# VHH binders against Flagellar brake protein YcgR (ycgR), part 174

Target 1, 263 residues: Flagellar brake protein YcgR (ycgR), of Thauera aminoaromatica (c4kar8)
Amino acid sequence: MAELSTPSPASPAPLDGGRGDELEKFTLRGARQILQLLQDLITHRGLITAHTGGGHSFMTAVLKVDEERGRVVLDPSPDPQANRRALAAPRLTCVTQLDGIRIQFPLVGLGEGQDKGRPALFAPLPAEMLRLQRREFYRLQVPLAHELSCLLKAEDLARKPVEVSARVIDIGAGGVAVVVPTGAAEFVIGGTLPACRLALPDGEPIELDLEVRNLNRQTQRNGTEQLRVGLRFAALPRAADTRIQRYIFKTERALNAKARGGL

## First folded at step 17 (VHH)

Design LA10 (from W55 with P107A; framework vhh_7n9e_1)
Fold by ESMFold2-Fast, scan of step 17:
Structure LA10 (fold): chain B 263 residues (1-263), chain A 119 residues (1-119)
Amino acid sequence: as target 1 above (263 residues)
Amino acid sequence: DVQLVESGGGLVQAGGSLRLSCAASGFTFSSYAMYWGRQAPGKGREWVSGISSGGGSTAYASSVKGRFTISRDNAKNTLYLQMNNLKPEDTALYYCAKQDYEWGTFAYWGQGTQVTVSS
């Protein structure tokens, strides 16, 4: 059971690629479900990372739900600058975890005031909340020794086909994250990369159609830039899904065994 | 400050065409993938189309694929959406958006341009 002992190093980054319908099956829209989930966050004193855009975030918590006025009360940041950024933001994206479940929801129309004489932030109740069980969001950090790669079928500046060998940095049930040198190919969120080849240990490469879900530019220690590309499995044959899950579980067990045996 | 100013919307009959423009300022336009989204009255925002930073890759929602064409002119800091064979269900406020590489997410910065398609 050690294969599920840790979630992937949980990035606090929001799940937002402009195609919200792909997350529809994990999205709660019932008022009762939303209220219950918010109450669960209060009961467990769940810490929330609130993203205000531009790489800025702060730590908060739901203090209470005012059902009569249709709003949530949030703990303000001890940093006044963070609170000013939050109030100026058109939208807050809140990310948290509860009992191994990732929860994400938007807040729009943030205001400030007081609750029982103490500073507080207020926002209307969210119209939707994303709720992902561990198996849907778990990402295995791929050991460098495995040299896991994915051969991407992409296009260059002139829309000519190019092949890019990308290093796989994490892998989950729904997709992979890869890194490529900046300028190696052109990527766009929503773009489809057909017939890519994922190389796993102990077998032939798996041919997959991948959809670009996220793009993030990174600067390496040596000052060179690379692009981190989040890729969703557009459709998985059952055999491919089984092989990917087997790799994830075996690798996690091996990493947990190594951690227990070595300090 | 980042600014995105959409234009080119209007009233058109079903089967007609419109060309939307988005004038961008306040950032290095040629370094970012750009996107079009839309929102119809009483509905959520829908992603419509995207184009990579250099224009080499494009993507479209299934509802508009084959009818809409996204393009860009990096020398003019302008994004375009050519909309052909318009349908009443294309009626919406159309927004231009840039991707924030720091977050890897969209940022909708414009006021939008209204497209109304009559039957």
Scores: ipSAE 0.356, ipTM 0.775, lowest interface PAE 3.0, mean pLDDT 82

Design LA100 (from W44 with S103R; framework vhh_7n9e_1)
Fold by ESMFold2-Fast, scan of step 17:
Structure LA100 (fold): chain B 263 residues (1-263), chain A 119 residues (1-119)
Amino acid sequence: as target 1 above (263 residues)
Amino acid sequence: DVQLVESGGGLVQAGGSLRLSCAASGFTFSSYAMYWGRQAPGKGREWVSGISSGGGSTAYASSVKGRFTISRDNAKNTLYLQMNNLKPEDTALYYCAKQDYERGTFSYWGQGTQVTVSS
């Protein structure tokens, strides 16, 4: 429901805003996988934030899965207003975490009743569940002083190879975001940029294949347009993964040390 | 107002071909990357293919690569999807989508065109 902004990685807020296609690789649609994941939430007593729209949410939990009737049983809120909003909502977006893994799923057709003499909420089994490791959300904002760059190997209007030096603005375990001048090369979501070279401060550039995941126009202070390109690491070698993670942790530690000394 | 009107779907036998069209209006078509997505009954929408604003770059989902070809005619504000060697698994409602530079992904505006592949 509606267009939702992408929340911070630590936020319980739902992921949306046209990101469904980006999150497809983390989406479970098999009935058995969905049932198993719901059962795991029961077993670990996972606390769920259920978003009802309009900035409203409440805390719930999966009490049980009724496979025969094809539905989940949820713990109602002690706040009657929260339960009314949930029942009136066209859908709930449920967000939780299990062992550091973010889980998100929709529920449609919420009803109320009783389970073993206690108030309960009921909904049909979700058709899909998103299962994301926390590491995929974490993005380090790259300090300007590091002058981190990625040499992109892309194509121009005539499908001829071009090389573009792009400034890296954020980096995570799963990819980078870069900025390039508008018109420097042609980009399309899903496109692969082979043999790009990511320059980290220590050592030679890392050669890797990048997949385009998002494209945003940015207007700079001087009125010049830039394109922000979100790039996923494709087939990242273990040595490259280790080196990227080392850079992230080292930079985070330095930023934390600076923040503690900043008073 | 952005309008995208998909057409060209229909019923075909496995191994057949179809060419889908998307007529675009309400924006400068030549300035936007364009995409095709599809949704099979009871499943989420999946990305199928994309083409950059000038046509210099294309991309395809693994399930259709080598069988489908995306193209565009900026003079006619029209996006195409040539679908060859169709399989029953290609049965879906096909949507045309415009790049959304604010959200960073793409947006569907049309009603879609139904493709049904028998046996």
Scores: ipSAE 0.670, ipTM 0.905, lowest interface PAE 1.2, mean pLDDT 83

Design LA101 (from W42 with S103Y; framework vhh_7n9e_1)
Fold by ESMFold2-Fast, scan of step 17:
Structure LA101 (fold): chain B 263 residues (1-263), chain A 119 residues (1-119)
Amino acid sequence: as target 1 above (263 residues)
Amino acid sequence: DVQLVESGGGLVQAGGSLRLSCAASGFTFSSYAMYWGRQAPGKGREWVSGISSGGGSTAYASSVKGRFTISRDNAKNTLYLQMNNLKPEDTALYYCAKQDYEYGTFEYWGQGTQVTVSS
């Protein structure tokens, strides 16, 4: 089911736009197209998640594009350790979203310096950028207050059935991303988890078959490792699809109203 | 240094069987999910099968399910693919891959092992 090099849209994990057959038609390689897209991110003050490997990431933004020197200028992390990890990484995978469009691009050869007297990160312009406008790639970041969970039916290291209550961190039309403690159960990309139960705030839990599409390990601040699991809805009944969409729309509406009420 | 060395391929008649091996070194093999992929002449790599770090969970592409069996021996740092009832369509260069938990991708390090199925 899953391509060996390309993660599915059901995970917050980066997509490999250079290797996926279905992503090739959404990959921009023209210099003018790349410059225009980067400029759009600057204009809209697009917040970017930069993945540095090991489950590590930080929030950044494109401050400017230096066309003459062929480089992009990024806002460094307030965490010096995150900046050190970024500079040591062979590659950053940058992920953002602009009006429902998923944008992803690699940065290689990250350096540090100053821009207008302030610390900044620099990288050569990316040779390609993924621009993907598909409803199944949209993900709602689940508010912690909602306490969304999914009861996973899986196997442990001893091949014994185990039930794991996993916290849902994002949800979309095509699936969910969950986090579980490392070692709680065994997962493999392409594996099916039958009869899992997704708990939404409104109504009975939804019984679903889920397919594993992505696996990332992350280290929490307290040193505890967790596993991020991207899960695709293998067979989604129409009634379940309707309930999931209603939850997403209702939550987005509430979050937008809250943000607009501030100013 | 990570190394993956595939072996066990060869020429076999339709309906025959082969067992592929992948010898792993340079990392803690028992901590990683492992995969088999294949590439037919003139085509991209396609995913064939996967196995979790402890062997408790397996997955197969629909085209091979019921015919192929993935397994691992963590004490020997070795991944296996038992291929039964081979078809001409299974002709390809077979690669093993290590899960990259940092980026969520698959890592291929070996030359692959050629499987040719005659009609």
Scores: ipSAE 0.571, ipTM 0.877, lowest interface PAE 1.7, mean pLDDT 83

Design LA102 (from W42 with S103F; framework vhh_7n9e_1)
Fold by ESMFold2-Fast, scan of step 17:
Parts: C-alpha cells; sequence; structure tokens
Structure LA102 (fold): chain B 263 residues (1-263), chain A 119 residues (1-119)
C-alpha cells in the first residue's frame, strides 16, 4: 500500500509452517523439484534470510547443491556470532523471494567446514520447500473510507445463531482479517462460518464460506476490547476470486496515484 | 493460578476407543474456546480439535474428522475428547490448550496424557 518502485529492506517474517495442511498444496516434496528450486536460487544468487530462533537471523545464499552427498552448501555470515547461533540452532527457517515468489524451507543438522578451501556451512537437503506466489501471502490494508464489511454467521455466548457485521481490516487472495467487538460472537480456530457475505465497494455482496484461522484480542486506546479474526476463503468461485483480485489491484493503484499527488 | 490437567490416555489396539479429559482451573473456563493438540515422538505439535466457549461450534483436523468428538462441560470446568477408531498414527502425547489472545498462540500447561495405539 505504498510505492512499489523501492522494495522494503526488511525481509518478511517466516510463515508458520506448523499451522498445517492449508500450505500443503504449495509444499514441494519431490526430490527433483527441490533440486531444481535450489538450483534456481543459485542461478539468481537469491539472498536468503536464515532464522535461527529467538528473533535472530542472518543473510546467506545457496552456493552449491552436492547431490552425491545429499547436502546444500551455504555462504557463512561474516559475523562469527551469527554462525555460532546457526550451528547451535536445532533448525533454521530459510526465507527468500524470487520474482515475487516466496520460498521457505527448513534446514536441520547444520555443520561447518570448507568448500574448495573456503569457509562454508553445510546441511542435508531439505525434505520440503514451500513455494508461494505473491498473491498467496499478500495482504492489502483496507482503507477506512471503503467501509468494507463482512456479514458473519456465528454463535453468541448463549449458543444461539447470530449475524455480525464485521469491519474488514485487510484482504488477500486467501482471506480477510476482520474486527468484531469482544463478546459479539464466539469463534473457534478451524471452525467454518457458512454463507457469509463480503461487501466490496463495487457490486453486490459475495456469498462465501469462511474458515477461522486466527484469533487475537486487542484493547483499543479508549479501553474497548475488540477481537481480530483471521478468516480463510474455504472455496472461491472464479467470479468471486476475480472480483476480489480486481478490488485489491484497483485499490493499490488508487493509493499509488494519490501518493504521487493525484496528477 | 491457571492449571490444565489432562487424563484418560493409555494403551489401546487399533480400532479401539479412548476418552480424554482435561480439568481446568484458575480462569473462567466458560469464557474461552478450548483445544486439543498432540505431539508424536520426533514430530512437532499438531492441532487436533477445538470447541467454542458455549460448545456450539467445533472444528477438527482432517486426519481425525469423523473419528474424534470434542465436547465440554462448563459446569464441571472439563474438556473432553472422545477418540474412536484409533489408528497407530494417533500415537502421541495429547495436550489441552487455551489460546493466548495476546500472541495468537496456544498455551499448553499440562504434562499431557499419553495415547499409544498398537497395530
Amino acid sequence: as target 1 above (263 residues)
Amino acid sequence: DVQLVESGGGLVQAGGSLRLSCAASGFTFSSYAMYWGRQAPGKGREWVSGISSGGGSTAYASSVKGRFTISRDNAKNTLYLQMNNLKPEDTALYYCAKQDYEFGTFEYWGQGTQVTVSS
């Protein structure tokens, strides 16, 4: 929601690979696919942010894939402390991007040594790699002026069906985040909300099924509690997907034009 | 002091059934959605099932849907998991959890209850 000509210098945080099966269709497990993707990272000299836990990370790159020994060769950090943290970590989470595609993979059993007389880090080939197009992870922050809402079907504290008009705060190809007052309805992670209605500024509301993925309680500055609910589109007809993508694109373009003075 | 105490695990043959219980104390149980998670040897924790505060909405991992039933008794501050048609793949340490709304993560406060399914 800003300028696309200058990329952010900060790498995005890793996606929670432990959250489950919804990322499985984007997960590569075939040995040849993994080798080809790693080779693409070498060819494009893709910079990798390796997360070692505890909020620590360092920049690396895949230098080589050693197919005979079943391992990857990584560029060590110029910071010796970062390398020591990496070697002590039970697992690295590696995150990179190529041409708007997010790539994430684990490395377990990191070691150090030399490759052709130069210091290197080694790890067994990852058993899996996550490959997501930008559309799968991108979220548009919804302008307040759009008054974008979603009518949710849920239960109240007395187990009675209730309909709640929730304000949409962000939207992507895979879902929305909404805000509801605490106590307006009860939600459960993994639960399905059938026949909800997403109201976009242009056109009739879109009827869709939503799955609850995240729940976060927030206290506003005025002391009012609200619940932020992360919702996944359980299934989208092509027409609905097209309308949502069109809204996202149109809104990004309008925000960019306004940032440039609207001339 | 918040406490969750899991029980009801044991050794059972494939195709068998077990009922797990979680006794909750130290918070207003009826105000929170509750969850079951499990951790198999050498694997990370996986989410198994959830139930809303009033018990009207439930959710299940695809691997257990149709075989497991989550329920709760708010008068007794107790969460249950009825496990039917158990498979060797269900062998794990089972935990009950309340979601941490501040971080959006699950809190596991018990030592869990071990479920072992023999083939």
Scores: ipSAE 0.342, ipTM 0.771, lowest interface PAE 3.0, mean pLDDT 82

Design LA103 (from CX3 with S103Y; framework vhh_7n9e_1)
Fold by ESMFold2-Fast, scan of step 17:
Structure LA103 (fold): chain B 263 residues (1-263), chain A 119 residues (1-119)
Amino acid sequence: as target 1 above (263 residues)
Amino acid sequence: DVQLVESGGGLVQAGGSLRLSCAASGFTFSEYAMYWGRQAPGKGREWVSGISSGGGSEAYASSVKGRFTISRDNAKNTLYLQMNNLKPEDTALYYCAKQDYEYGTFEYWGQGTQVTVSS
């Protein structure tokens, strides 16, 4: 099999190969719809993973939409090499999520310059945007108040077993993303973490075999470093799948009710 | 600037062995997970193996598990792939890759080293 070459639920990789006809009904082509979706990404400060080809990508964001000139303004990467790769690429494939909806769009004709005295990347408005609400691509952002955790069974530098309690930041049908302190354990993409324990409300922890699908480091505002680990569920039991689905649906409904309410 | 230089490829008969090396520079090698990938003619790049920053965790593609062993020497800034019981389907250009912790993926910087397994 093409391991790690197909987008997983825990990976920001773009949807590619053999899915064009299935995704057509989720593709936005109306100018007003595209403008509104881009504005929504700005309003929610959505982080975008921009894929430049050759296995390269960088984090960006839509800073503004210039309707008069028909272009988007993007935040450049802090990595100068990533910006050079992006400018040389024939196209960028941009992937993000907004309130659990997967959003993907191409950008062609990337240029560089300045916006309000700051470095910026510019591209024509995309002709199409994918907006996809499918079980396999949906990710619920876990409310901080839920204090969801997963006990990871990993290894340290000396290959000794260690247990790490990780905070769950998002969850979907195919996996979870967790955060751990940098140096808490050794992680590698493709590594298997057997017999981990996912703590959901209303019941005993769920025992899961997890596979590491992505790793990124993030520095918090206070200077604290964290590792974000994307984890795929391996062979999820039906009872566990049902409990995870119920948690997602219950939490989604509660969040929707709060959004409509005002007290 | 990051530099990765692969070496150790060559022509070998089926059932043979090769040891690949990757010399890393331009970053703190011991702080990054490292990977081996390969690309056969007319195919996309596929992941082969990975090793965590301190060497405490390893991973292998199903097709090479039990035959290949990844290792690293952090004092020498070098990544290795020991390949045993090579098969014709292992024929590919082999690349080492650095973990990109900002974007969550692999960075391939080198030209690769060619492995050809004949019948």
Scores: ipSAE 0.714, ipTM 0.920, lowest interface PAE 1.1, mean pLDDT 83

Design LA107 (from CX2 with T105I; framework vhh_7n9e_1)
Fold by ESMFold2-Fast, scan of step 17:
Structure LA107 (fold): chain B 263 residues (1-263), chain A 119 residues (1-119)
Amino acid sequence: as target 1 above (263 residues)
Amino acid sequence: DVQLVESGGGLVQAGGSLRLSCAASGFTFSSYAMYWGRQAPGKGREWVSGISSGGGSEAYASSVKGRFTISRDNAKNTLYLQMNNLKPEDTALYYCAKQDYESGIFSYWGQGTQVTVSS
């Protein structure tokens, strides 16, 4: 299970190099393609998670592409320590998403300076960018208004069965990410949760076997702590797969229609 | 800081048993899920088993399910792997790993303990 060491596609964490052969087919190396993709990130104001190594990362964005000097201009972190770590790192691994497409690229030789009188980070244009448009890696962010939930069947600290209603925050062909209150149940990577029930609009809940792939703790501003659980569909019946895909497609179309003024 | 020390490996005949231990220090052991992984010569590292922070949930790779049992003693800051009905294919360096709640996966910190199973 080498795949268990690789972060969920919904995670901001970098994809593992062990997928090299598959990832090579999705790697852009043409200068024009790289420039266009970076410009798309600027146009869509895409937030980027920049990993500096040692478990450290910060949130940034591409502010502009300076073609004349052959570099990208990045928004620095409001945390000076994060900026110092980034400048000291031999390499940044940048991860983002654009319309469900995972984008990942390295930045080497990061520098600090000013752009239009404001602090900025600079790096040479990346020599390659990963653009991964695979069905298994696409994740729809679930609209809060849909109130999507998944009833998880898990165990508590005393190994007693418990049922936890978890809010679904994203969904794809390969799985879901959910959030649960801290202490609601015990989870471990590789654990299987049998006969869970995914509640989609328009019909009965779908019964699914789920496998835990990643576990993140996050603290909200109000001090509330939650556990984000990444779950893979372990045994997905064909009919359930079709219904999940239909929900994703229908929701994407509805979101696009709203952006165009709602028809 | 974080330190994991594996022990209990050795040479054993096929069908035999071994119990591995991992002594943890430098962090609040009872707050973290723990894992065992292994690496055979010329092969990549593979996940073997995991146990949740309170011991309420366990997981096993298909290759070891029914033969290996993971357990923990939070009072002693120790993780265990009971290995029964060992096979030559179980020959590997065995590593203890700690959950990382920031990256969402786990990290190996120890030097490992060698298990060699004779045919």
Scores: ipSAE 0.705, ipTM 0.918, lowest interface PAE 1.2, mean pLDDT 83

Design LA108 (from CX2 with T105E; framework vhh_7n9e_1)
Fold by ESMFold2-Fast, scan of step 17:
Structure LA108 (fold): chain B 263 residues (1-263), chain A 119 residues (1-119)
Amino acid sequence: as target 1 above (263 residues)
Amino acid sequence: DVQLVESGGGLVQAGGSLRLSCAASGFTFSSYAMYWGRQAPGKGREWVSGISSGGGSEAYASSVKGRFTISRDNAKNTLYLQMNNLKPEDTALYYCAKQDYESGEFSYWGQGTQVTVSS
């Protein structure tokens, strides 16, 4: 009997040109780097929260890396139900921190067995591990009252230089997200916008190069369309980095104080 | 409807060159940034290169920068990728993509064109 095999179009997976590219800079795929990071988790006794899906998780740790068999050995949960859920899950998402640095990685193909006569969980080595430094991980939603803007140097549809004043909607150590009217300028993911000017409270605008990481369209309350542009800081000078971090810190403290004040 | 038809792939020895083409229809080609992506066997899709709607701005993945050149001909509704000094790790199915501004993700409408680089 013939199998029903028609050429199926490949299910399109998005290319990681935007948010994925920002995370890509923190993603380790080299075998040596992965092994070193796993060994670091063993050495520092890093506790790992393993998410099994459906809101379920359990606490584990890497006990050993078995390089010969290409697998990690994990400490099972003292809760037998948590271990059963983990074994039934198609994928675990493991999250931990070392000195404030977030580490996240997937494990697929979890099995159970013994290590030195004691129960253990086993999984193949992850193909990738995400290592996010604390300062690059957090994004501040910019209060509208701050009226933060960034003057972008870009091109219009006629390939003419254009300057666009864009409202900054969020900011982190690694970049900003801005909004511009649809059609105000043309952008390409991965493209560089040189000598843009970020206006922060207190002091002169910061001149910096920005790299386009993400483009999304949004419809405003009045029916007009705007483009949300995710921008990464390229080669950020130390003085600029310091000013951006101070702004984030002060604003976050003020927002936290306001929230604790009764709202 | 939007259609993207890739061509120009083939088998080539390491150090060789290929030029890929993407014929676009069903949308105003000159109004959109266009991209090339690729998928190697057993791996996810990765972004390779992009070009702005007017052709004034280009971007490249670090793995291909200096070896690949993206270009476009808006009068012919065609996107190109000139690939020089090809390496075995460039072996992949290459796709032409338009970014969907509403979702912020790339869309693919072609079958792609296979590039195989022998060592």
Scores: ipSAE 0.364, ipTM 0.757, lowest interface PAE 2.4, mean pLDDT 80

Design LA109 (from CX2 with Y108H; framework vhh_7n9e_1)
Fold by ESMFold2-Fast, scan of step 17:
Structure LA109 (fold): chain B 263 residues (1-263), chain A 119 residues (1-119)
Amino acid sequence: as target 1 above (263 residues)
Amino acid sequence: DVQLVESGGGLVQAGGSLRLSCAASGFTFSSYAMYWGRQAPGKGREWVSGISSGGGSEAYASSVKGRFTISRDNAKNTLYLQMNNLKPEDTALYYCAKQDYESGTFSHWGQGTQVTVSS
């Protein structure tokens, strides 16, 4: 199962046209939603791993939310050095889990003090929290034997329509990654590819609108260059979503069964 | 060394127009997709528009679609952003960025040009 990458550094963040947009649909920014999620972490006694950078982290928990003062109260580490590193860090990346849902959020401006006579760490309420179900970020590595392909409808240098048959290398609930020969068509992050056709084993190709999220170049063993294109599903009809999820589930189940049988 | 130099910003009234330019050097400009981003006061950086290496594909943020036009002149190593019907919400530092095919995204390389739209 693939895990989500570490969040960007504290603002002003680097310009990000790909990863930031992908995370937006899983990001909570409503004050009430953030307060409710933090309260859920308190209620379930959720342990939080707070990353301070440089490979350092410590275990903490939300002790309370001070809505009036707009801050969270955190349990300090029993290790004084961990607390000193946290206070010196420009940003904490907090990671936790609630009922199989990954929750991640930044804390900036950490301070220390006391809460009702006990040592505590304080930080302003996060402006955003990432709430990501395991299924949402899982990417199935497509077996080569499946020969999964997507017919991309794009444009060439002269803005003439061109169709490119691309090999699908991974697939998830939110999109696919495909590989095409360098120069096969014109691609740009944020560009839309309408009416592309994803070929799944279970029937006719699925017609999809795709958005370009990432563009990487890689050199193959034979010295030729390929373009790896990350594509987001712009909109999915319920039937298409069901077929994609069914393919992912059944393929994952079959791979797990083979791994267990083969040791 | 890669260098990107933005120009063309200024103060303009709401409803006005500006044309931004980005002069590129230190790399084969025609081989890279190029982008415009902006950063408004008190906010993070946001993507505005992009154009593929040969100009065959363009993309726009929803907030600017229909008002802004991205273009490039590969013979002059220059990227442009034509901004029409400007709104106070378009006030920001505008910068161009080069596609990074190793990371898969794009990076800000220039210092930016300030656009201020008065109401």
Scores: ipSAE 0.765, ipTM 0.934, lowest interface PAE 0.9, mean pLDDT 83

Design LA11 (from W55 with P107G; framework vhh_7n9e_1)
Fold by ESMFold2-Fast, scan of step 17:
Structure LA11 (fold): chain B 263 residues (1-263), chain A 119 residues (1-119)
Amino acid sequence: as target 1 above (263 residues)
Amino acid sequence: DVQLVESGGGLVQAGGSLRLSCAASGFTFSSYAMYWGRQAPGKGREWVSGISSGGGSTAYASSVKGRFTISRDNAKNTLYLQMNNLKPEDTALYYCAKQDYEWGTFGYWGQGTQVTVSS
């Protein structure tokens, strides 16, 4: 019998499998750039998903960078088994996000000890870090007030066509995440939904083909279940891409204005 | 306890056919999307096919589309993969996988059944 841990929903699985040359342009190898990025992760106190291989992972954070000794200090897991797996692993793959930008880096030579009297994990500074500013990895959280929807063309359990109006909860250049009532239609990872219609606040709906990439069940506060569906744009016309990018840019600009003392 | 037990693998000549089965227990089979994956010697695990909980939607990797057919029998808690026109590059351990709706990906995997295609 095999039991495997799945990637945390807060941090997607590591990127690998034939993407090496494409990702090189996003790889930081300068010592100063690596140190600055690690310090930014400390400042923002963000969570990091550390993948130990075999489908196993745990949540951690960078507690500090010891520049003099050339190492990072990580928050250990409250689960002793996760810490033992991490220490036994030849390599950790760390995945996190900073300001909507995906960050991924390897750690090799993990050890354990104490920092200021508290348990800690230690590793040499990574020689490289991926800082993915690719449009397809960025996701804008859609403001509830925008009421964005996508009309999905799917099938029910009898293989009959059905239309499902889904609320869009996040959007990027590569796709959207939507929520639908559980049981509204049949979904499977890898499935294609042709001729769906994405409604933005301005203009006519955008017709596009979508591919299912993720499926989560979410329990609402009132106990009802919703299905969160992650969808990739399978064939995005340039005009549609322009409209989506314009929406993302305008919305980010408005949110940044609010954050800087706007309305 | 969730259990997935694959069977039906074996040695077959190129151009031949095999039907794989996955017997599921320990969960409400009819409520979960199910998947087939495979792992060739010295390579990572790759997704092959998927089927929604009620069977209304199916999906296939480009490498097997038109040759493989996924199906399920919810009354028997069994997942199937009909493999036709097998090629030497289809040689792999084939795994059954259960959807994980908490994490959004393939969750529990079985131990696999070996498929070997000779040329």
Scores: ipSAE 0.754, ipTM 0.931, lowest interface PAE 0.9, mean pLDDT 83

